# VH-VL binders against Integrator complex subunit 8-like protein: the designs that were tried, part 30

Target 1, 198 residues: Integrator complex subunit 8-like protein, of Dictyostelium discoideum (Social amoeba) (q54vk3)
Amino acid sequence: MNKIFGVKIDSQQKKRQQSNKNLTVFNNGRYLIYIGDIHFDRKFHREALRYYLLGCGLETAFYSDPVKTSVTNSKYLTFLSRRIFDCFYFLRAPMQAIVVSQFFGNLNQTCLVSFKIIQEEYYQLDTNYFQYIWELPLLEILLTTFTKQKDLKKIYLINQIISNPIINENNHPDIRKNFIKNTKHNFWKAISSNYLLQ
Short names: E, the ipSAE of ESMFold2; O, the ipSAE of OpenDDE; V2, 0.75 times the mean of E and O plus 0.25 times the DockQ between their complexes.

## First folded at step 13 (VH-VL; framework fv_refanezumab)

Design s8 (from q2 with heavy chain E31Y E100G; at its last look DockQ between E and O 0.05; V2 from the best seeds 0.00; counts 0 for: pae E 11.7 > 2, placed apart)
Fold by ESMFold2, look of step 13:
Structure s8 (fold): chain C 198 residues (1-198), chain A 119 residues (1-119), chain B 112 residues (1-112)
Amino acid sequence: as target 1 above (198 residues)
Amino acid sequence: QVQLVQSGSELKKPGASVKVSCKASGYTFTYYGMNWVRQAPGQGLEWMGWINTNRGYPTYADDFTGRFVFSLDTSVSTAYLQISSLKAEDTAVYYCAKLGWGYYGMDVWGQGTLVTVSS
Amino acid sequence: DIVMTQSPDSLAVSLGERATINCKSSQSVLYSDNNKNYLAWYQQKPGQPPKLLIYWASTRESGVPDRFSGSGSGTDFTLTISSLQAEDVAVYYCQQYYSFPTFGQGTKLEIK
């Protein structure tokens, strides 16, 4: 009935409605990252984060492909790291923000922003993410802070990480490089599981 | 297998210094923190602190931040306790104790070093 | 600092009988994130260093006889020796490691 009268108008409206629904169910990772940027610019940090993680998840077969994960880390996640850092910081996930600061590619900047967070948030830092810290200067800042606070549980966890011979700089550089690469991959996998399943 | 061997007993006068050694064997020294524990004659156990055996970062209990210094030499798997400006009250047995696998206690202890401070 | 108080200071128990030693902390040593009690028990025989018996309040260290058991949670903990043997004559210490470690004052166990 309505198909006879105003068929052109009804067809256009149905096409736009179906097109809009298809756009919101994106299967292309790079479009989801683009949508993440739109939400980020509007300061919708949770939605930005979820779109970034979903987009990168699609590009990596949800982190099941090590080669695609390494490519996606280099191509997208490293450059998104400053925005993802902001998302975690404003979502009150300071330990996750500290981990992401290591992706900045500038250790001085990493230590600067993370030192501020640690001094302000030390009592709330989630120990489940300590395993993802690979920069020794960050581990030393954490150790000094928790020693002042007499938090022996956190001191011990950091000391176990520091004592790990894999991160010892006297090892062959490829051993440490592979450890960092695997740690990055495991972090994104854990974060995606935590923030996409909610 | 796992063993901590401490240096021999010391007799010192007030104002002197002493350095107690603790040599580890049978495990990877840098994987486990090293505790120091004091026991005065006829008294209980008192935790003095520990040292990170990979980087040498000490953590001291409040009463032990002044005259007590923890150090190590990882090339010979040895931890040290140095006490300066000795007082009669420092007379005690000093133990080193390996922090256990995971964070759960002191699973291997040295035999103890008696430090006697007498005028 | 978390103060650890043991009771009694001393006890005498007949061979084959049950010995019970109590330990109370001034603050809870139960960590909510992993639901573990950060409490250990040590045995010290005359002229010897302490020996770890129990950690996480109730987990027996390897090589410790089955007659030793730990129980309790939060602030109240108990070491039980179900059938006392002659070699169990020692001083027993509880220790918290939730914060900077502190020991109880010790409980001297003797044969009656």
Scores: ipSAE 0.005, ipTM 0.521, lowest interface PAE 11.7, mean pLDDT 84
Fold by OpenDDE, look of step 13:
Structure s8 (fold): chain C 198 residues (1-198), chain A 119 residues (1-119), chain B 112 residues (1-112)
Amino acid sequence: as target 1 above (198 residues)
Amino acid sequence: QVQLVQSGSELKKPGASVKVSCKASGYTFTYYGMNWVRQAPGQGLEWMGWINTNRGYPTYADDFTGRFVFSLDTSVSTAYLQISSLKAEDTAVYYCAKLGWGYYGMDVWGQGTLVTVSS
Amino acid sequence: DIVMTQSPDSLAVSLGERATINCKSSQSVLYSDNNKNYLAWYQQKPGQPPKLLIYWASTRESGVPDRFSGSGSGTDFTLTISSLQAEDVAVYYCQQYYSFPTFGQGTKLEIK
């Protein structure tokens, strides 16, 4: 387990990624995303999510970074993140949705939608995805909620994340940026592994 | 010049409380975290924790939970360490140390505050 | 917690000679993503606070003399003073900040 400043990165997620080599039948990530949109519009959220994840996976393979800082790609990624968010929400995967909400590019919006989810679904938030939260306001909302619920385990986990110097605002911005980049990448790998094998 | 100036030496009885101050100057206080380090007489350095000076969020090392409280007054660029229910084993020099930019090192230290706990 | 172990506990070196202090971590402090070692060295003179000498295992802090150098990677690190000066008499500490910061026990450097 890679541990950076006390935060454990789940090594089990890395092993699951090697088995999905067979899903690369489609060499066009954009095409897969398009198919995802079709399914989404038809309210087939599970299928939509699969195609979105496949599309993202291919893009990651091509660009080595699923989050391109290109302005043209930012709008596309925002749109895609919203669709994926909606898929997770519909599929009752609230923690995954919260993680994806961080891709919206607007912290206020992220906090608003996540706050609602946290308040309504705090009892079913998958702790395995806590490690993919980098926005302090979200962590604070989670901490407050779990404190109110007296959930010591979740409080501990969140505190471990918050205490990580990498996400501390007093650090050089490049440190945080790099952490976020890697966290995003790891998240997409994790969810691709989990949902494409189902 | 970047500097940290700590409050003077303290003599306390067991069970009392002490509050050590660390005043920062020469830089933007809220841009860098503040660490606290303890050094018992003739002993090594022990990291107690740190505080996010922007958010005011403290992180404590495992051995420094409960009786130790980090706080801030950003209006005067000052960090505080409060120790309650003092024990003889709390006798030590306490340092504040500024987090270095981008490398987590402690690049600037206060002069230290000796806290002596004696009956 | 990552345990830092220095060697030796004390060292006596003649003026102008090389001083070498070793530090071992219980686990690697090399971060694979940026290939940096999260290790620092501090100097503490009697009655003074510690002073940062080296960070990222080998980068000298501003104002630190060139005679001080840090080397090593992963779990094994070394602080070297190429030519010991009288003013270098101090206790030296290694520190990891890969996880919550932990210090070595210190090495007392004296003039022989």
Scores: ipSAE 0.022, ipTM 0.583, lowest interface PAE 5.7, mean pLDDT 84
ESMFold2 (binder alone), look of step 13: mean pLDDT 94; pTM 0.949

## First folded at step 14 (VH-VL)

Design u1 (from s5, 23 letters changed; framework fv_mosunetuzumab; at its last look DockQ between E and O 0.29; V2 from the best seeds 0.00; counts 0 for: pae E 12.0 > 2)
Fold by ESMFold2, look of step 14:
Structure u1 (fold): chain C 198 residues (1-198), chain A 119 residues (1-119), chain B 112 residues (1-112)
Amino acid sequence: as target 1 above (198 residues)
Amino acid sequence: EVQLVQSGAEVKKPGASVKVSCKASGYTFTEYGIHWVRQAPGQGLEWIGWINPNRGYTTYNEKFKGRATLTADTSTSTAYLELSSLRSEDTAVYYCAKLEWGYYGMDVWGQGTLVTVSS
Amino acid sequence: DIVMTQSPDSLAVSLGERATINCKSSQSVLYSDNNKNYLAWYQQKPGQPPKLLIYWASTRESGVPDRFSGSGSGTDFTLTISSLQAEDVAVYYCQQYYSWPTFGQGTKVEIK
């Protein structure tokens, strides 16, 4: 299927790019990400997010091909994750932003940025996304915050995740690595469903 | 296979403290929370608190706030309940129990430790 | 806290007859995201710790006889012993684990 997630691209923007691009542009994930950057720079965060997700959707099809290196895609996804984080933050989706911060590749930065969001937004964090937190320091910040606020439902949900033996840092590194890969995949699927198919 | 073995019975005077131990075996101690529950003679079950042995996080029933202290020693796979300022109404059997959050109820219980508070 | 109330406090049933224990929570223990009731039933015999019988309101723990069944949803739950045996003489507790655990006051089951 040549249809990309059923999202209609702005015909005005399509025409403005036609002079510099060919008809295969919609099948090029990198071009969609470029369009996302244009919208991002203009502060159109929802449009930027849609183009980033569409572009990543096309590029992540290459994650299922074992001969392609993930190093280059991983580096690009790391840089893109900061823009996607900003999109979620400005769209008032703080829990999704916290999940995306785990893609930064720097745990100290992840915790710094997410700690601010957690202190600011704890009362409205979307519990549907708790399952996508794999960094124990983030789970500890969440648990500490909800314990101080006596939010028993959120405490219970975080404890379910912390008690999961797959997340345990004492497991063999390959088990944790595979869990993180699967969790990342499931998260991208969830946000694509929620933000592209709406 | 999976077991929680508690320390022996204690007799205490009012105003004293007691420390009950709970030794875990047959599973990875840091993967599951430990709950403490007590039962006064002829009465029902009362939740005291919980500890995450991996990070030492604790939460207490408000009834016991300030008197109960939960700790865990990961090197010996042992959880502890310390209850201070004992009163006669603290006479009870004290249990530790393992809970897998969100999967099952309290599926493994210790044998219980009788704490008697009297003159 | 979520208050759990059992009825009756005591129950006498003839051997081979049905025993029914009710449990009511002060608020729903049904979690909408997974559609599961976070309710457990325990059996406790004198001098022993409680033993888990039922979790998720209706799922029997491994090794629990078929005569034990749980039902209900939200705030109202029932434990049924379809044919009471001599070894079923015990105190039975319901317990929610939707939040920090709380227990019902117990129901003593005796042979009539």
Scores: ipSAE 0.006, ipTM 0.484, lowest interface PAE 12.0, mean pLDDT 81
Fold by OpenDDE, look of step 14:
Structure u1 (fold): chain C 198 residues (1-198), chain A 119 residues (1-119), chain B 112 residues (1-112)
Amino acid sequence: as target 1 above (198 residues)
Amino acid sequence: EVQLVQSGAEVKKPGASVKVSCKASGYTFTEYGIHWVRQAPGQGLEWIGWINPNRGYTTYNEKFKGRATLTADTSTSTAYLELSSLRSEDTAVYYCAKLEWGYYGMDVWGQGTLVTVSS
Amino acid sequence: DIVMTQSPDSLAVSLGERATINCKSSQSVLYSDNNKNYLAWYQQKPGQPPKLLIYWASTRESGVPDRFSGSGSGTDFTLTISSLQAEDVAVYYCQQYYSWPTFGQGTKVEIK
């Protein structure tokens, strides 16, 4: 009789410990975002960005499972993406902002804001971030703009991205999802390295 | 082997249109672009434009805008150049060439298509 | 558009001798970010399409003999054939791809 009770207690304790760890990580991520908001309101955009990135990183690590299943996580990420977008915009990092705009969850809005940025600041777009564009309409806007400017290097770079078979809309949805997932991860790593470590 | 094979010679009257084809083989057609270049008899090379066959995105030399139309059929791996309102000055050998994104050189060329515009 | 000017228009060189072709661009074709010159050289024999010889101003295309070399930066470029062979009789073109592609007028290389 005693052996069956020991296994049940251990499983409940492990579940409670896992639940508590999850709650602590979640609370810490939110706390960082709140600090980010405070900095943002004070127009300290660099500091705000750092806290937002830290908060996002914690949330992403906590939800190692594809954010697919929690509606709450999607709304949270959308809100955070807007703040991060604004930070990049005010920090004069337009290409980073354009990449982040893809997280808005509304392609039309993404295209509108990105179009404006591209038209105004095409000359300072960091090409290192072109690889993190997965939305074809954004690539088309970039292509159109750089075609107008006769910037062949950027035109070819964009065409290279467009011509990548993995971006093809006719691919199986899972291929695209995985591509986007990986691209997102790589992007967050890149910006974390650039803005948290410096 | 990567190859571009073009259509045969054409003779046209002034004001007519001509359509030249370029069939690609030996590589994935949609992953590369196609340049079009022409050469008048005894003259140099003149760039007309390029196409990305994957989406049909085109870029033209300003000189040919409105008269040149580049298209591609991905099902047949064939690129097309159509030139309208032909003039005697359009008499030339027309070439297609492979465009590798990031490589930037024209590494593979078609054999050329002679287009003669005569009254 | 960037204008490419070659010199000379024609060159007669003895077999085994050095042939030098110059190409000047109206604007720099050097990108500062990657320090690459967006310049290519082509060889065209009679009745044939152009053949790529050199890209990035100094990189030989695969299968191109070692006697062909490209040099230069910015606006001034040179194609050198160290030892002219009979099969090298052709018209040579420089081409920039910094912007919309443009070609030099060509240099005819003949055997003296």
Scores: ipSAE 0.818, ipTM 0.914, lowest interface PAE 0.6, mean pLDDT 89
ESMFold2 (binder alone), look of step 14: mean pLDDT 91; pTM 0.905

Design u2 (from s5 with heavy chain G33W L99V E100Q W101Y Y103E Y104W G105Y M106F V108L, light chain W100F; framework fv_refanezumab; at its last look DockQ between E and O 0.13; V2 from the best seeds 0.00; counts 0 for: pae E 6.2 > 2, placed apart)
Fold by ESMFold2, look of step 14:
Structure u2 (fold): chain C 198 residues (1-198), chain A 119 residues (1-119), chain B 112 residues (1-112)
Amino acid sequence: as target 1 above (198 residues)
Amino acid sequence: QVQLVQSGSELKKPGASVKVSCKASGYTFTEYWMNWVRQAPGQGLEWMGWINTNRGYPTYADDFTGRFVFSLDTSVSTAYLQISSLKAEDTAVYYCAKVQYGEWYFDLWGQGTLVTVSS
Amino acid sequence: DIVMTQSPDSLAVSLGERATINCKSSQSVLYSDNNKNYLAWYQQKPGQPPKLLIYWASTRESGVPDRFSGSGSGTDFTLTISSLQAEDVAVYYCQQYYSFPTFGQGTKLEIK
């Protein structure tokens, strides 16, 4: 996958990678994320995204393994989600960015950044990613926006999600926790499939 | 037997209110959204809005955002249209109509309820 | 606000002859994603509620006679009755569901 490893590496990092390149790059999720950061700082958002997805996959098993996810610093993963959000935004993938905003760990911040995107990009939001929204306030923002725009198809899709009893805020915490976990897992699998192999 | 049965005709004075009922039978009421359609005497059909029968969320067409209220009683599979501050121009037949799942063509209609507003 | 305009406003056709009713939308009701025209046709006889005839512009509802057919795409649609019967006397409405539903003004079909 030469496009995934098309990293411009300074001379110091180049020496380190050359000494271990066949063995450590694929086994070290944190190193892949570090390479992603280099690309991000240089505004190479597509390359950054690919390295972030690879590294996050190794570190969290795509949010499917609670032990690996809890061992990985949750604050670091929150920071990484903000970088991934920016990657999607600059790559013109606003709906994916909205989904990623839910990983910020601060619902007010999630709604603030996503509201702006929704108001600016509502006509371009990819409905295939609606199923990955688990925060009720975000679903309500989407519903209100599409109702104002008289967009019947998107209204219907959001209402189907809101009507699902699993979203109910009064459910036992374990039911909601498992729903969010499975939704996170399925989203990461979907974006990895779409963005790592293309 | 799949049907929508509406309440009988109403004769009202201006300023009064009316509540039209629409009882569904023969299908799962909460799976299909209920719509309301108005037809003034000798006039065409006018979509008024819908209500999400699962959650009770109404959506109104622009011309119907004030005096018209949609509501439900899911225990008896019934939708309601309430019109307040009745005006002479509210004189019409009011239909409830069921949509096909996820689409807004109306495959099942109630028989209609004539509301007449006259001094 | 998608405006639906029907023509003619009224139509008189002899029994057994072909009747044609046209419907024009103010904007396209064809979704490119699924290639479907969000257009339905209804028949309304005096004192009765409307009855669905056609959806997706050309798909006949079950129980509707084969003499009824729908055609067209985008902004221009046609309801055709290939051989008019006495029971077909009614007002016919087109309706779009691409956006919030709107109906045409109706076309009254009569026996000539």
Scores: ipSAE 0.089, ipTM 0.660, lowest interface PAE 6.2, mean pLDDT 85
Fold by OpenDDE, look of step 14:
Structure u2 (fold): chain C 198 residues (1-198), chain A 119 residues (1-119), chain B 112 residues (1-112)
Amino acid sequence: as target 1 above (198 residues)
Amino acid sequence: QVQLVQSGSELKKPGASVKVSCKASGYTFTEYWMNWVRQAPGQGLEWMGWINTNRGYPTYADDFTGRFVFSLDTSVSTAYLQISSLKAEDTAVYYCAKVQYGEWYFDLWGQGTLVTVSS
Amino acid sequence: DIVMTQSPDSLAVSLGERATINCKSSQSVLYSDNNKNYLAWYQQKPGQPPKLLIYWASTRESGVPDRFSGSGSGTDFTLTISSLQAEDVAVYYCQQYYSFPTFGQGTKLEIK
């Protein structure tokens, strides 16, 4: 009888230890968010962004494959999306901000905010981030703007993105979902590389 | 059936205005940009510009700025071309043409609207 | 703007014979990244709007007979009708969509 109780206790202890480890990692992520918020409030947007991204990194580490498991934006990313957007905006990284605006969970808001940015800062939009746009209305805004500016290269790039069958909303939901997940993941990796490693 | 149906022929005097309509059916109007193409009698095709049917923003070719206005009524899936201050040289058949999404080749055309400008 | 030039301006071909129309662009309409030519061909019969025949230089639109084919790359393109039919009498246009759309001046195809 005692051996069965010992194994049950060990399994519960292991579960508790694993739960505690998970809680500790989660707490560390939250801590980084708070530090980011402090920097943000002090208008140190670059530092704030770094801490937010580090928080995202921890989230990714906690979830071995967050991209595959998450149907939508992680709660963590959704919560931070506005702050990260603001950081990019203040850092004069408008295209990165536009990409992040897609995480707002409201297409109308995304389009309105992005439209304003595009209209004001179309000339400094980093084309390397065009690939991370999945919202068709946003792509249309970009295309319209660049067409008006007769920026043929950017028009073409946007057209290429728009023409991707995967972007079509009429595609099988799973295909689109997977595409968006991968795009999101790649975007965060790219940003992390650019802002954390440099 | 997927089709574009344009308004009938117009006869106008110089200085007048004309508004040509193009009604779409058989597809989602707001998903494909509408283009306008001009063809003068016995001449080739001239792209005039396009209108974003989702956002309602027009873009004009360089030669078609000022007197040419693209507009929409999405409630009836209709695009409009308005030409003001008509000139004799505006005499042409005007086509509305749907593009393939994301591209600028035209997979669907209206039947054309002849606009004749004569004194 | 990319200028499209067709040759010849007019062509007379016997029924059942091959018709060839050439189109040259002032600039390449080939995109290197995807290796696609942004070129389309249209057929326009009298009193009718243009009809799309070919896009991406060589892809036939649905419903277009097999006798129509497009070839070429970069700046030189060709529309071929392998065996001319009576219903093929029309004006043919090439059009680039690499940039702002521009059309060739057209080629009038008639039966001899």
Scores: ipSAE 0.543, ipTM 0.818, lowest interface PAE 1.0, mean pLDDT 89
ESMFold2 (binder alone), look of step 14: mean pLDDT 93; pTM 0.947

Design u3 (from s5 with heavy chain G33W L99V W101Y Y103D; framework fv_refanezumab; at its last look DockQ between E and O 0.08; V2 from the best seeds 0.00; counts 0 for: pae E 4.4 > 2, placed apart)
Fold by OpenDDE, look of step 14:
Structure u3 (fold): chain C 198 residues (1-198), chain A 119 residues (1-119), chain B 112 residues (1-112)
Amino acid sequence: as target 1 above (198 residues)
Amino acid sequence: QVQLVQSGSELKKPGASVKVSCKASGYTFTEYWMNWVRQAPGQGLEWMGWINTNRGYPTYADDFTGRFVFSLDTSVSTAYLQISSLKAEDTAVYYCAKVEYGDYGMDVWGQGTLVTVSS
Amino acid sequence: DIVMTQSPDSLAVSLGERATINCKSSQSVLYSDNNKNYLAWYQQKPGQPPKLLIYWASTRESGVPDRFSGSGSGTDFTLTISSLQAEDVAVYYCQQYYSWPTFGQGTKLEIK
């Protein structure tokens, strides 16, 4: 009778240990976000951004697949997206902000804020981040703006992106999902490299 | 049946303007982008640009900026090409062609509109 | 822009024989992520608009006869008509849509 109880206890202990590990990582991530918020409130946007990115990095590092489309990860990024957006905006990194705006979870809102930024700062948009746009309406706004400005180079770049079938909103959900997942991952890697290591 | 019907042939003088229409039927107009393609007499096909039928955003090829304007009237499922300050070299057949976004296989074409520019 | 070059410019083939048209792109039109070639073939008969034949380099459009086939990858593509029919007399165009859409110069196919 005692051997059956021992195995059940061991399985529960293992589950508890795993749960505790997950909680610890989650708590550490939250702590970093909190520190980020403190910096943000003090208008230290670069420092805030670093802590937000570190929090994100910790969350992704915990998972074997940093691009895993877990509900938790998506919620985490959505929650931080506005703060990170603001950081980029204040740091005069408008294209990075536009990319982050795609995490707002509301396409109309994304388009509105991005439209304003594009109209005001089209000449400062870092083309290296164009590749991280997956929302077609944003690409259209960019294209329209650059067309109006007769910026042929940027028009070409956007057209390369917009002409990719993967960008099609009506594409097979799995294809689009995978594309977006990879794009997100690459974006965060790029941002982390640029803002954490420098 | 899915079809694109274009306006009739045009004869214009240099410096004039022309507006070509392309009326769509048999499908949801706003779900497919509309392309414009030029073909000069005896020449090949030239992509001029496209217009998003949902948003109404035009995109022009590099060689077709300035004098060329794409527009829409979604109420009648019609796309328009306007060419201003016409030149002799604008003499060509102009096609509208729909494409499913992302595929870019232009699966349905208008019959073409000949625009002749002559003094 | 990606430049599309077809060869030959003109081709005469006997009825029932194989016709082969080549198309070369100045850069690869193969997307690595989905392993698809962003290439289409069109047929244009005299006095008619172009007609889509092939997309994704090898997929036939609905209603296109089986004698038409597309092959190739990257920068080199081929349109093949296995057995030429009288109604196949036309100009054929390749087109890339990997980026800003561009057409080949066309190949005129005639009966020998």
Scores: ipSAE 0.030, ipTM 0.606, lowest interface PAE 4.2, mean pLDDT 86
Fold by ESMFold2, look of step 14:
Structure u3 (fold): chain C 198 residues (1-198), chain A 119 residues (1-119), chain B 112 residues (1-112)
Amino acid sequence: as target 1 above (198 residues)
Amino acid sequence: QVQLVQSGSELKKPGASVKVSCKASGYTFTEYWMNWVRQAPGQGLEWMGWINTNRGYPTYADDFTGRFVFSLDTSVSTAYLQISSLKAEDTAVYYCAKVEYGDYGMDVWGQGTLVTVSS
Amino acid sequence: DIVMTQSPDSLAVSLGERATINCKSSQSVLYSDNNKNYLAWYQQKPGQPPKLLIYWASTRESGVPDRFSGSGSGTDFTLTISSLQAEDVAVYYCQQYYSWPTFGQGTKLEIK
């Protein structure tokens, strides 16, 4: 791609884009997500991921608008998160997939899919993304796995995160909710920077 | 500045118990894990385990499960090693050691506590 | 457990001469995430606790003289004292902290 983020629109998409022009200009970010879906259906996971991230970036003004950035916590992004999870899984980015699983809105499902990934991929999980885990059950699964493997570095990292008083499950719900909100925003910024600027 | 001060030497009979203390000063006790290391007379160093000083979770090396208990009193920045059902083979110097903020070397050691088990 | 084997078990070196102590691990202690060797060296004098000299295989701890240097990677490591001083007489231990920490058996360094 020759653009900053490598956005590509083929001739059939041009016709749909032009027909939509008369109805609403507000859908530019959503149009990119739609293109992401087309690539996803064709199993082009890297392209799908780039379009998904770019579309989310436009919807949030690249995470500079606090009001728009709250969209990363919306029900719509919960649905999209399952597709982004699949993109990371197929692109061999297991730790990013584990982080994204926390967006599913169902802790049982989060733990189920992430447990499988952790058991298969523990030796190559990217520790830079450990900071984005806010669900204590996931941290406990990681800790148990690394303790079994006697991996001191990863045990230490997980324990530091678990010991952070801000993520304590017994804190006032608003404190934890704000922490999760900020962690979600920081994760999306990091992923967008990493995968749109590759 | 940073210092670990251990309790004094102990002379015990087989079957007794001993509790070694390790008092930390000069740093925030709960930020760094505390290790326990054993050295039998004339022998090398043997890692026994550590305790997470923030949460109080001990981890024991394989040979030190059961009779060896790590504990804390965070109100006085002190770690403890308790050895029950003492055996002659437990005769050793016991060290506490703090892991440096780079987190990968034991940068500060207590002076050691000699525990002698003799009939 | 990762077994650490030092050589020699004892070493006698003349003052001002170079001393070399080797340490071999039964498994690599190079951590892939950060490309660091989780290997430390300690000095222990009689009646004293061990003193950290080197971590990350080659990084000197604060206050350690320049004559001490560490090298090696993966499974093979070396501690070198470039100009032996009388105060360097001690037992030296290598230690891995890649997994549950283990120490080498020690190398006694003496003046010849």
Scores: ipSAE 0.281, ipTM 0.687, lowest interface PAE 4.4, mean pLDDT 84
ESMFold2 (binder alone), look of step 14: mean pLDDT 92; pTM 0.944

